# VHH binders against Profilin-1 (pfn-1): the designs that were tried, part 74

Target 1, 132 residues: Profilin-1 (pfn-1), of Caenorhabditis elegans (q9xw16)
Amino acid sequence: MSGWNAYIDTMTAAAPSIKRCAIVGAADGSVWARTEADNVFKASEEELKTFVALFNDVTQVPAKGADIEGVHYVVPRTEESLIFGKKENTGFFAVKTKSAVLIAVYEGPNEVAAQVRKAVESMQTYLNNAGY
Key: E = the ipSAE of ESMFold2; O = the ipSAE of OpenDDE; V2 = 0.75 times the mean of E and O plus 0.25 times the DockQ between their complexes.

## First folded at step 9 (VHH)

Design va114 (framework vhh_6fv0_2; at its last look DockQ between E and O 0.64; V2 from the best seeds 0.00; counts 0 for: pae E 3.5 > 2, grease 24.7 > 24.2)
Fold by ESMFold2, look of step 10:
Structure va114 (fold): chain B 132 residues (1-132), chain A 124 residues (1-124)
Amino acid sequence: as target 1 above (132 residues)
Amino acid sequence: QVQLQESGGGLVQPGGSLRLSCAASGFTFSDYSMYWVRQAPEKGLEWVSLISYAGGDYDYKDSVKGRFTVSRDNAKNTLYLQMNSLKPEDAAQYYCAAETSFDWGDSTYEYDYRGQGTQVTVSS
């Protein structure tokens, strides 16, 4: 696996409810790493380009929601560098670093959402401190 | 004090319609995305619908898509659920709830901010 793939492993180990995740470039959505093998993250390049552009103004996102992997999520909450999406008993967290967007798709009731957010934001902080 | 008050339930025949309302007070309603959930006898709480805090996006449980419409009026602090083509399987106590998954500590259950509910009964 690439050096970026180790960060994928770190996030999935920290929050087992994460089923798929990816690290993508903030400028264009290019995939730097993603879950592979049994749980491949399957968003298209075109979808990811649209997705990362949402971070240009997160305050607009709840009005329309967000699509990833061909699934539409209602966005019940955003913060300056965070988008939370929800669909039934599944959801995603996406956070932006200086150069990247981290995306984690999870399954389970909302009670596990705090652990998923913590795992993704911990990686966000690490990458920001490393200049990414 | 946070308060949610559901109303608009009642008895209808299959195929009938009801419109539920949820009046909110004690918190900034327009900051919160809102759920409709329901509880039938012998079942746990079942998610029905979610609407974003701005009101521009929403989703439904598959079994109610096309029959139920969620909406909100942030100026009136009120959430609505229009229920059409009601089936006996929709009979339940209906609750509105605020999305609060990040305002709780290390463990939480969904729907802790919910009202007393309103009863929907569907029978011939």
Scores: ipSAE 0.299, ipTM 0.639, lowest interface PAE 3.5, mean pLDDT 86
Fold by ESMFold2-Fast, scan of step 9:
Parts: sequence; structure tokens; C-alpha cells
Structure va114 (fold): chain B 132 residues (1-132), chain A 124 residues (1-124)
Amino acid sequence: as target 1 above (132 residues)
Amino acid sequence: QVQLQESGGGLVQPGGSLRLSCAASGFTFSDYSMYWVRQAPEKGLEWVSLISYAGGDYDYKDSVKGRFTVSRDNAKNTLYLQMNSLKPEDAAQYYCAAETSFDWGDSTYEYDYRGQGTQVTVSS
């Protein structure tokens, strides 16, 4: 059993507006850890494989958006290692490290989005420094 | 220095139509996703529509889906909102805004708009 769930717990504690999140392999979208039970992250392996492939050319992503858990999000902007999506009162942030992609789906008004982004980027920095 | 100027509002009867325009200057319009947001009397700001930088993807508030259409003309630096089948609940001040969340750094995510908006009134 991996200890990757500790990182899930750290992110959700830092930003309580995160409703579901996962840490997946950057090469194939394989799930390393995800929220479970009442907060289960429901993305299929096929969807995650498609999603992580978006990081191969983030400049094309805003033209088509992104799908997570069968929900389509408009992607208003990307950075080299960051994709985020927006919907009325929901959204996501996804960041890529050397070996992983971290995905956090949140609910709430846009005021909470900054807190979620900070939590995800903080974990991205930690994992990159740890060699992941 | 971003400047956004809304126009096209007015008084319309229920079931009527209006077309709003937003003229943008001071930034590379084609690099930014754009929003329409509105504020009704004694209500907070609410998101109405979002359109991607190239116009290839867009979304709407549930209550306006099927009635409103967002579009953009990047050659003219102009954003549009076609509003059909207007209802009394649509009466509000309408604003356009550019997606600048990455430009704010540590600031709370905020819309960047420059003007008083355009007033939409729905009555007989």
C-alpha cells in the first residue's frame, strides 16, 4: 500500500473547498491515490489517460476544454504545468510534476478558487523537490 | 492598461431580444477568455457566460442556457452577448470581464472590467 493518501489528506486540509482529488501518473494517468467513499473521485482510467495527455501541449487545451468525471469544463487559461477549468460554482486545478499529475475538483464561489490553487501548487512544489 | 466598454442595453418587453457588445483595448484580446457577468438590484454579481480565447468553447449559467448566445470577433476586439426570450429575472447591469486570474498573483480571483456596464431592463 502506498503512503500517497497522506498527500491527498494534506491538500484537502489546506483547502476544505476541495471536494474530490487524485494523484495520478503523468505518463499514463494511473491512479496513485484518490479521495474515496462519499468523496470518491470517479474519473475512469480512459478519461485520466486522455486528461494527462493534455499536458503534452497545453496551448491547445483552451480551444477544446477538458473533461473530468464526465463533466466538461471550459479551460480559460493554461501554464506549462497548470490546467484549470471553470463552471458556474465548480472548477478544478490540475498541476504536473516530473512523475505525477495532481487534480483537485472544488465547489464554491470563485473566492475559494485561489485557496485551492495555492494548495495544489504547494503540493506540486513539494513533490518536485522530492523527485516526483 | 485594460479598458472594456459595454453597450447595447436598454428597455425591452418580456420575450424580447437585445444584443450586448463589449469593446476591448489595452491588451491582446485574442489571448484571453472573456466573461459576461451581471448584477441585479440588491443582488451580488453572478456569472452569465464564459468563452475561450479562440471562441471554440463556451458555457452558460443554467438559467440562461438556450436563450443567450456568447460570441467574439477577435479581429475587432469585440465580445457579444445575444439575449433572446428575455425574462424579468434577466434585468440587471451587465459587465464584460477578461480572465486575468494569473496576472493577480496572490490576489483573490477577480474580474478585470473598466466601465459602468450596460443596463438591461425588462418590463412592459
Scores: ipSAE 0.538, ipTM 0.745, lowest interface PAE 1.4, mean pLDDT 84
Fold by OpenDDE, look of step 10:
Structure va114 (fold): chain B 132 residues (1-132), chain A 124 residues (1-124)
Amino acid sequence: as target 1 above (132 residues)
Amino acid sequence: QVQLQESGGGLVQPGGSLRLSCAASGFTFSDYSMYWVRQAPEKGLEWVSLISYAGGDYDYKDSVKGRFTVSRDNAKNTLYLQMNSLKPEDAAQYYCAAETSFDWGDSTYEYDYRGQGTQVTVSS
């Protein structure tokens, strides 16, 4: 297991409602780590290349939404380094570090969203401090 | 003071139509994505529809796709929900909701503002 896989495990342990997640390169969408086995993160690198480019101007993302794993999400909210997507009882949080994008897809009621965000933002802070 | 006021509910027969409106005030309506949610008796709050701040993107609960249409008029600070081909299972109190706060300080994510709702009843 690579060091990046350990970070995936940390996020999923911190927020059990996360069904799938990935760590990808912010520049090109290359996959550094992702959930496997029964919860395989299935986004292609081509899709991820498009996705990470959304962070170039997050203010425009709510107008267009975001696609992950072939699923379209409406993006109700963005922050400078955060994109939040929603689809009924599912959603995702994506946060950008210095060199990576962390993506967590979750399932459950709205109440679980805060825990998911906290998990990915905690990892964001950790990685940023580590220079990533 | 933030206010959301729903209207347009009523009693209709199955197959009928209603158009709900939500008048917003007290915040910059055009900056925020808006939700329609509903609550039937003995059930929890249910997600119905979401429309982005500019109206360029939207989505629906699967069971209402093809029947419901969400829209907004930012110049009028108003959110709409056109409901066609209504079914008994659509009966509920319908609310418009907004995420007007970026404060995630608590451990619970919920809509920051929600109206008093408008009742939709579907009965033959």
Scores: ipSAE 0.657, ipTM 0.833, lowest interface PAE 0.7, mean pLDDT 92
ESMFold2 (binder alone), look of step 10: mean pLDDT 78; pTM 0.778

Design va115 (from r1 with A33S T57Y Y103L; framework vhh_4orz_3)
Fold by ESMFold2-Fast, scan of step 9:
Structure va115 (fold): chain B 132 residues (1-132), chain A 124 residues (1-124)
Amino acid sequence: as target 1 above (132 residues)
Amino acid sequence: EVQLVESGGGLVQAGGSLRLFCAASGFTFSDYSMAWLRQAPGKRREWVALISYAGDYDYADSVKDRFTISRDNAKNTVSLQMNSLKPEDTAIYFCAKDTGSWLDESLSYGFDYWGQGTQVTVSS
């Protein structure tokens, strides 16, 4: 498969608990691909622009949290290229590559979160190696 | 040795208030997110409130607008102010530390349950 939607399909196949996800431009939050139909990723362009800007200084994020699809998530920790948040049985992982940010929203317990993180980090590695 | 010691639980009538405290020791308290979780008899454990090391916070929908989480980094304490208590709030309340590894499959929500918990009973 060609095109960015193939990478969305790969992630959701690897971690079925990903409810919605997207690949967006790191500079502006422009959507390159996202889940559609019954699993449509609903973040606005303005929200995504704000979200990707968080990667300019991840150390500030735990003080303010992060908003995705109009939902506020507490961010308990960040790593250099990883922001994650949790809200009850829902959470997200977002990773930055050279030119993209991958965002995956999931539902489920901690075991599910671990599977989702592995999926997004694997894709992050692949895209970085591909020059993205 | 890492320890979390909960206190402040007790018996209260519906509509009443309680304040729970968690005293933390054995780690750099100001570097970790802290949470309150609860477990009622016969029910699964659930998250109640979360506060990041930098002060952002959130609550489960069932307790939103009634409970307030706060932390005092100088005293290594996290607190939960519980107002307008309901019989459904009856549970053992646990203080939990974010391990920094929310992705460890063996840990519920990624937190360490180092405390014994404090019993909260709300009578009708």
Scores: ipSAE 0.471, ipTM 0.721, lowest interface PAE 1.7, mean pLDDT 85

Design va117 (from r1 with A33S T57Y L107S; framework vhh_4orz_3)
Fold by ESMFold2-Fast, scan of step 9:
Structure va117 (fold): chain B 132 residues (1-132), chain A 124 residues (1-124)
Amino acid sequence: as target 1 above (132 residues)
Amino acid sequence: EVQLVESGGGLVQAGGSLRLFCAASGFTFSDYSMAWLRQAPGKRREWVALISYAGDYDYADSVKDRFTISRDNAKNTVSLQMNSLKPEDTAIYFCAKDTGSWYDESSSYGFDYWGQGTQVTVSS
């Protein structure tokens, strides 16, 4: 049994256009849960450590972009606890809670991106309220 | 109001080059990411190149190493240098401004404004 896998399932059920996602530790990028099998989230521990460090100052991110699963994404803007990137018909949303970072990689047009953003922000709110 | 005006399109032979320009007005240009998209006859619109307000950029795989996007914040202009053009590059090319909000269902690829486009035709 795994407690954190249930949150992955909740997000992917809410937004089926999520191709891969993960919940990682905000301090070190350690993986708490990720999509598996045909939808395995492939980021290395070193890449995730670098990625979560971006939340230390999100205002610097649009100048450099962000790398997830070896893919470079332009980050067109950030919010206090939200980084999102776009590349052709794919993109990601990443949100930070007190203890975690949720990352969802999606594929499809802007309509599905809106659903993905709602799913990750809903989970962010839930986890913050739960003390994570 | 937001205005985006494309120019620089035309007819060119395969292997040739064109430079497209987009003049922007009606918003604080330096605060927004800009993109080039294209629509070929009988095909869906596709993203070609993106440049953030802070200068990071990326390209669709089909144009990588051939096209270069750049911006000039002093002139409120974004440009697309197109080299080694192929017949498959024939399309109307559109300049687009990001929405400031990436959860707006009304905007393709997160862009809320589109210019009228400039036609690029590449003969074989």
Scores: ipSAE 0.480, ipTM 0.717, lowest interface PAE 1.6, mean pLDDT 86

Design va118 (from a12 with A33S T53Y T57Y Y99T; framework vhh_4orz_3)
Fold by ESMFold2-Fast, scan of step 9:
Structure va118 (fold): chain B 132 residues (1-132), chain A 124 residues (1-124)
Amino acid sequence: as target 1 above (132 residues)
Amino acid sequence: EVQLVESGGGLVQAGGSLRLFCAASGFTFSDYSMAWLRQAPGKRREWVALISYAGDYDYADSVKDRFTISRDNAKNTVSLQMNSLKPEDTAIYFCAADTPSWFDESLTYEYDYWGQGTQVTVSS
């Protein structure tokens, strides 16, 4: 019944190393869809509001890092609409569209990270083309 | 071409201190996050510390409050100050550039661990 859950399913099918993910509103961090049950994305509304605000100036993020699900990630690099976070053998990719932010938390080495980035960027392109 | 050279390891008594250095060359050091990893005898490699190009950092729980990572972008070095050393800190310590190759086409996934490592031995 939730149309947005189909996009979560598409991303996790494209990159099985995604452990948890969500699609949230770019303006306020409101959750549109997320993984549930044993793979529940655990970020609070306050944390997500803070997180999406990072996209207002991504150049400041590597100096302070980013927090998601109560976990602090060092941010090795950003691009205009992309934040990459790293903690040991885990990490996240977050990409901003016109109306949404997609967040995918994964586990694995750099090869796995590349697959996750490709999955979220493909979805970013799709949603932007759909007007989101 | 691209090189990471670790130094500063040695034999030390429990409770002692060592400072490890990693000298980097062949890439734009100031654009990369840097990590320290270690491998104890008969065990898998484990992550120890990470520092972004802009100075934010993180540590494994096992070394938190005892180790300090720092970097000098002008000298292309990353350092690990190790205090209150324990026998379980005995390992070969490796320096790595921790940025995926797709952020920099000059790197491939085969260069995730470039250094030869430096041996740290902590006696009881």
Scores: ipSAE 0.488, ipTM 0.714, lowest interface PAE 1.3, mean pLDDT 84

Design va119 (from v80 with A33S T57Y Y99T; framework vhh_4orz_3)
Fold by ESMFold2-Fast, scan of step 9:
Structure va119 (fold): chain B 132 residues (1-132), chain A 124 residues (1-124)
Amino acid sequence: as target 1 above (132 residues)
Amino acid sequence: EVQLVESGGGLVQAGGSLRLFCAASGFTFSDYSMAWLRQAPGKRREWVALISYAGDYDYADSVKDRFTISRDNAKNTVSLQMNSLKPEDTAIYFCAAETTFDLESGTSYEYDYWGQGTQVTVSS
């Protein structure tokens, strides 16, 4: 049941441009799994608690932006279950499932951003269908 | 027809200031994030500043604390206030409008619309 790291591996294999990622609890931002070692996802529990609360009203997020790993990202657009942040040649995609939030920080041009978005949305669909 | 028209460029001495404007028409301006990019002689385009449709903003490290991006949704205008200009800021400055995700096709594009650019030249 502590196989959550396998989903991290699946996302990073699907989109090699993901530099760091995590799966966290939607209610409290508790870390279920994250990239480690040279690719460690460095967000604190307090930052993640603040971040997942953004999904309570995503319409407010473009006015404030979002902070991940101490880095501020402008959020150009949101959907009910998706927040996309951009900073120069880096960015993130975050998607909410029933119980979790998937966060992937990437680096690279537009083509890799699209690949990262597809990877996190595919995992979102899989986890929702699995009851998470 | 969609148009982005830049203005305010020109020649200025190092340490001087310029304000660039971008007038948008033909799309719902208030739904789009707006960006400024620049292309220096012999270089590729470089991102300078971004402002969301709701007003949050960010800057490239090279211009942070010197440039200020702002928007006026009532006038369909985005502007870039450039202070403490350096010769390295010499470039053609472009206004661009970002798109939203196409959730059905799964595609995403960084910029839908571009202006023709306005020349900024900073003398020594």
Scores: ipSAE 0.426, ipTM 0.711, lowest interface PAE 1.9, mean pLDDT 84

Design va12 (from va1 with E98L Y99D W103T; framework vhh_4orz_3; at its last fold request DockQ between E and O 0.85; V2 from the best seeds 0.80)
Fold by ESMFold2, look of step 10:
Structure va12 (fold): chain B 132 residues (1-132), chain A 123 residues (1-123)
Amino acid sequence: as target 1 above (132 residues)
Amino acid sequence: EVQLVESGGGLVQAGGSLRLFCAASGFTFSDYSMAWLRQAPGKRREWVALISYAGDYDYADSVKDRFTISRDNAKNTVSLQMNSLKPEDTAIYFCAALDSFDTGDSTYEYDYWGQGTQVTVSS
């Protein structure tokens, strides 16, 4: 998917610490685009369906954490449309748009997290403004 | 004044156990996610364990099944039980706190740090 894959490229270029990312449907977790080739985003359909449902009530997420690609992340903070998870020197940011969830998995110390968040939030704003 | 004060460090033989405590004051402890990190000489600090304000927790793979993090919101403490200690666990251990409800902070750095407590595991 030429058009959706360009959004993946935009996010990974904006924050080099992003190792894998995806755009998935907010209702069902279906994959619209993802990193491919050497850094394939490898979450199962079942994981993604469970993951996007977390946005139905983000306030419950810190009690249970979140799983992506078979990795458990502790979720120390959420916002209305954002989930932040940590595992060792890796983490993720996920944001919800009108129709999609953007997921970025990064590696690095805390200092890189702000750049990753900025990359996914910029795309969140763009897609929302475009009606997605 | 905000303080995080670690205690319980010391010298222990390999295979032994220690329990670290972190006493918190000066902030609403129950709104914070709490972490233990460690720093060996000449190395960067690394994440050891994290417990969210709501109770989910996890560990670095290297300490999983040997370490247990827990929190007591009534006493404003977080603890780390360390069993089956190895020489590679030798480090300064730090308690750290992250405000789980500060929506204006996009840096995701810990807001508060303790001074650290030394753990030394001898062969």
Scores: ipSAE 0.702, ipTM 0.874, lowest interface PAE 1.0, mean pLDDT 91
Fold by ESMFold2-Fast, scan of step 9:
Structure va12 (fold): chain B 132 residues (1-132), chain A 123 residues (1-123)
Amino acid sequence: as target 1 above (132 residues)
Amino acid sequence: EVQLVESGGGLVQAGGSLRLFCAASGFTFSDYSMAWLRQAPGKRREWVALISYAGDYDYADSVKDRFTISRDNAKNTVSLQMNSLKPEDTAIYFCAALDSFDTGDSTYEYDYWGQGTQVTVSS
């Protein structure tokens, strides 16, 4: 098959407001796949290791926010396996599966956030059902 | 019986300061993230500052070193301290509330909005 990049393509096709996206290991933040070229996801492995550790206790995240690609996001809402961050006309959704964390950075008004969340959660469900 | 009421706006000269307040009633203020947005004449509304229900905050680049957002959960108030005001800051300033614990079929929109308070910065 096309490997992990095929899942990124699926998410960005479902929600065109996603500008940068990555699938990383839940245990260490190692990059499995990411968007490239004009939409390159720039987060370092050190930053991603810190980021995935937020899922150890998402309830603490709104007090400190989250950093992605060197940009600080306020986190107004979390759910057990989901972190939502917001900054100006940008934001992100990150969801945890058994083995992975999916991160989608989007641009646009709050109305597009629901579409981005749906795309990321659909992939989360798919990967969990596939054992990832 | 939900209400957000802004106050503290007015006319000020460039380089001056104003402090805006937003008084909230009719909902559990401590469960909401609070934002300030502004709308200049003939422009669309733009985000200025956001503070989470748990206290983390951020600002638009245009105001980052000049404005300070804070909240007082005991008084159900969010405030915006505006320093070094510029003519470009002239706008109606709105506070808005986002439910941080509503995990239903939400769109991550602001649930409540104030009526706004006018800030005019003269050159």
Scores: ipSAE 0.668, ipTM 0.830, lowest interface PAE 0.9, mean pLDDT 88
Fold by OpenDDE, fold request of step 11:
Structure va12 (fold): chain B 132 residues (1-132), chain A 123 residues (1-123)
Amino acid sequence: as target 1 above (132 residues)
Amino acid sequence: EVQLVESGGGLVQAGGSLRLFCAASGFTFSDYSMAWLRQAPGKRREWVALISYAGDYDYADSVKDRFTISRDNAKNTVSLQMNSLKPEDTAIYFCAALDSFDTGDSTYEYDYWGQGTQVTVSS
């Protein structure tokens, strides 16, 4: 869906530390939109299917971690609709909407994490209000 | 009072081993993910290892298969077993704690830091 690309642009503009991001179906991990060109989000369909399933029980995720784009992240924090992963100077925020999962992979010092979260949660709120 | 106290550092020859300990007090240890970071002279502080409050862990590529992070919630300690040490592992090693639950902290920074312990690996 080409219209979803605009939401990718919105998130990346709101948080410049976001390197790659994607909007995927919450039910099956199907890719609705993702960063392209120099910052291609490269998670496979099978990986995304596994990833979105983490939201079925986020309380178990910190014990197992999460894999994105073939990279393993330790997950030090989860909330009902949020998964936070960390690896070296990188990390990710994943948030769940009514029908989608937003994934943002970022790079930078820990201080940038708050801005990344704000960007994805703002989009989360927008999409939820829009019925998605 | 919150405290993180590192120990176990010292001077070792290349190929040797050390085991670092970090003793935590003054907070609910089991609610925190624990990390080891290090800073060599003239270099930026770098991430070494992280273990979640639930026991999942990961390492920097430079130490993978040589270092092992573990935690003991009963003793409020996190450890770093360092094997096959190299001169480039020379640094001050810091223990840090990251709150794993929403307590109003939205910075996603490490909440607590130890004073660090010196590790020197000679060639």
Scores: ipSAE 0.884, ipTM 0.931, lowest interface PAE 0.4, mean pLDDT 94
ESMFold2 (binder alone), look of step 10: mean pLDDT 83; pTM 0.842
OpenDDE, look of step 10: ipSAE 0.876; ipTM 0.930
ESMFold2, fold request of step 11: ipSAE 0.664, 0.685, 0.646; ipTM 0.863, 0.863, 0.845
ESMFold2 (binder alone), fold request of step 11: mean pLDDT 83, 83, 83; pTM 0.838, 0.840, 0.839
OpenDDE, fold request of step 11: ipSAE 0.881, 0.881; ipTM 0.929, 0.929

Design va120 (from a62 with A33S T53Y T57Y; framework vhh_4orz_3)
Fold by ESMFold2-Fast, scan of step 9:
Structure va120 (fold): chain B 132 residues (1-132), chain A 124 residues (1-124)
Amino acid sequence: as target 1 above (132 residues)
Amino acid sequence: EVQLVESGGGLVQAGGSLRLFCAASGFTFSDYSMAWLRQAPGKRREWVALISYAGDYDYADSVKDRFTISRDNAKNTVSLQMNSLKPEDTAIYFCAKDRGSWFDSSLPYEFDYWGQGTQVTVSS
């Protein structure tokens, strides 16, 4: 979507360990923006609809896990507007705003994960303050 | 004190099966994710399977569809059922405890305790 690519660039600049990310609609998982080219975020429409629906009841997510780009992630726990998961040396953080869900897939150790979480949560705060 | 004790290893022919057990004590077992890792002689330790406190699980691609991880919170036990074993599965298998509890969302998986391991040898 027009104008939303700048937010993708902001997140990847803030946390270089983000390999792929997207901003999608909270209601339906429609893609507003995503990383492209060599770092294209490859989740299908069906997968994204399923993923954003997880935020309807985050307490059920640790029992089921989450699927992103055809990869299953075990979710250690959730917060009201935060889901994160891990598989080997890769993981993701996803946060919900009023109108959007931000998803960032990263690679690296736990120290790197903390930087990715901070970048995603900073963007969440920014978008909420902007009315999204 | 935290203790993890593995058992169930042994010698088996290719195509056979083994079931590994890990008895845990010294912590609230049901609050933590548990994992199995393995190490062959001269190689790095590699992750095999993980089961969350809530029951979700995941496997390394090399063992997917052959191994099944499970847990019994009443007995403080995590198990690994290994089917269709291959010579490449020969290794010492370790049980590991995740550092972060179910109520610590800020910590990704990081293991803080391991058992001594149990030897699995698969002959061709």
Scores: ipSAE 0.415, ipTM 0.667, lowest interface PAE 1.8, mean pLDDT 87

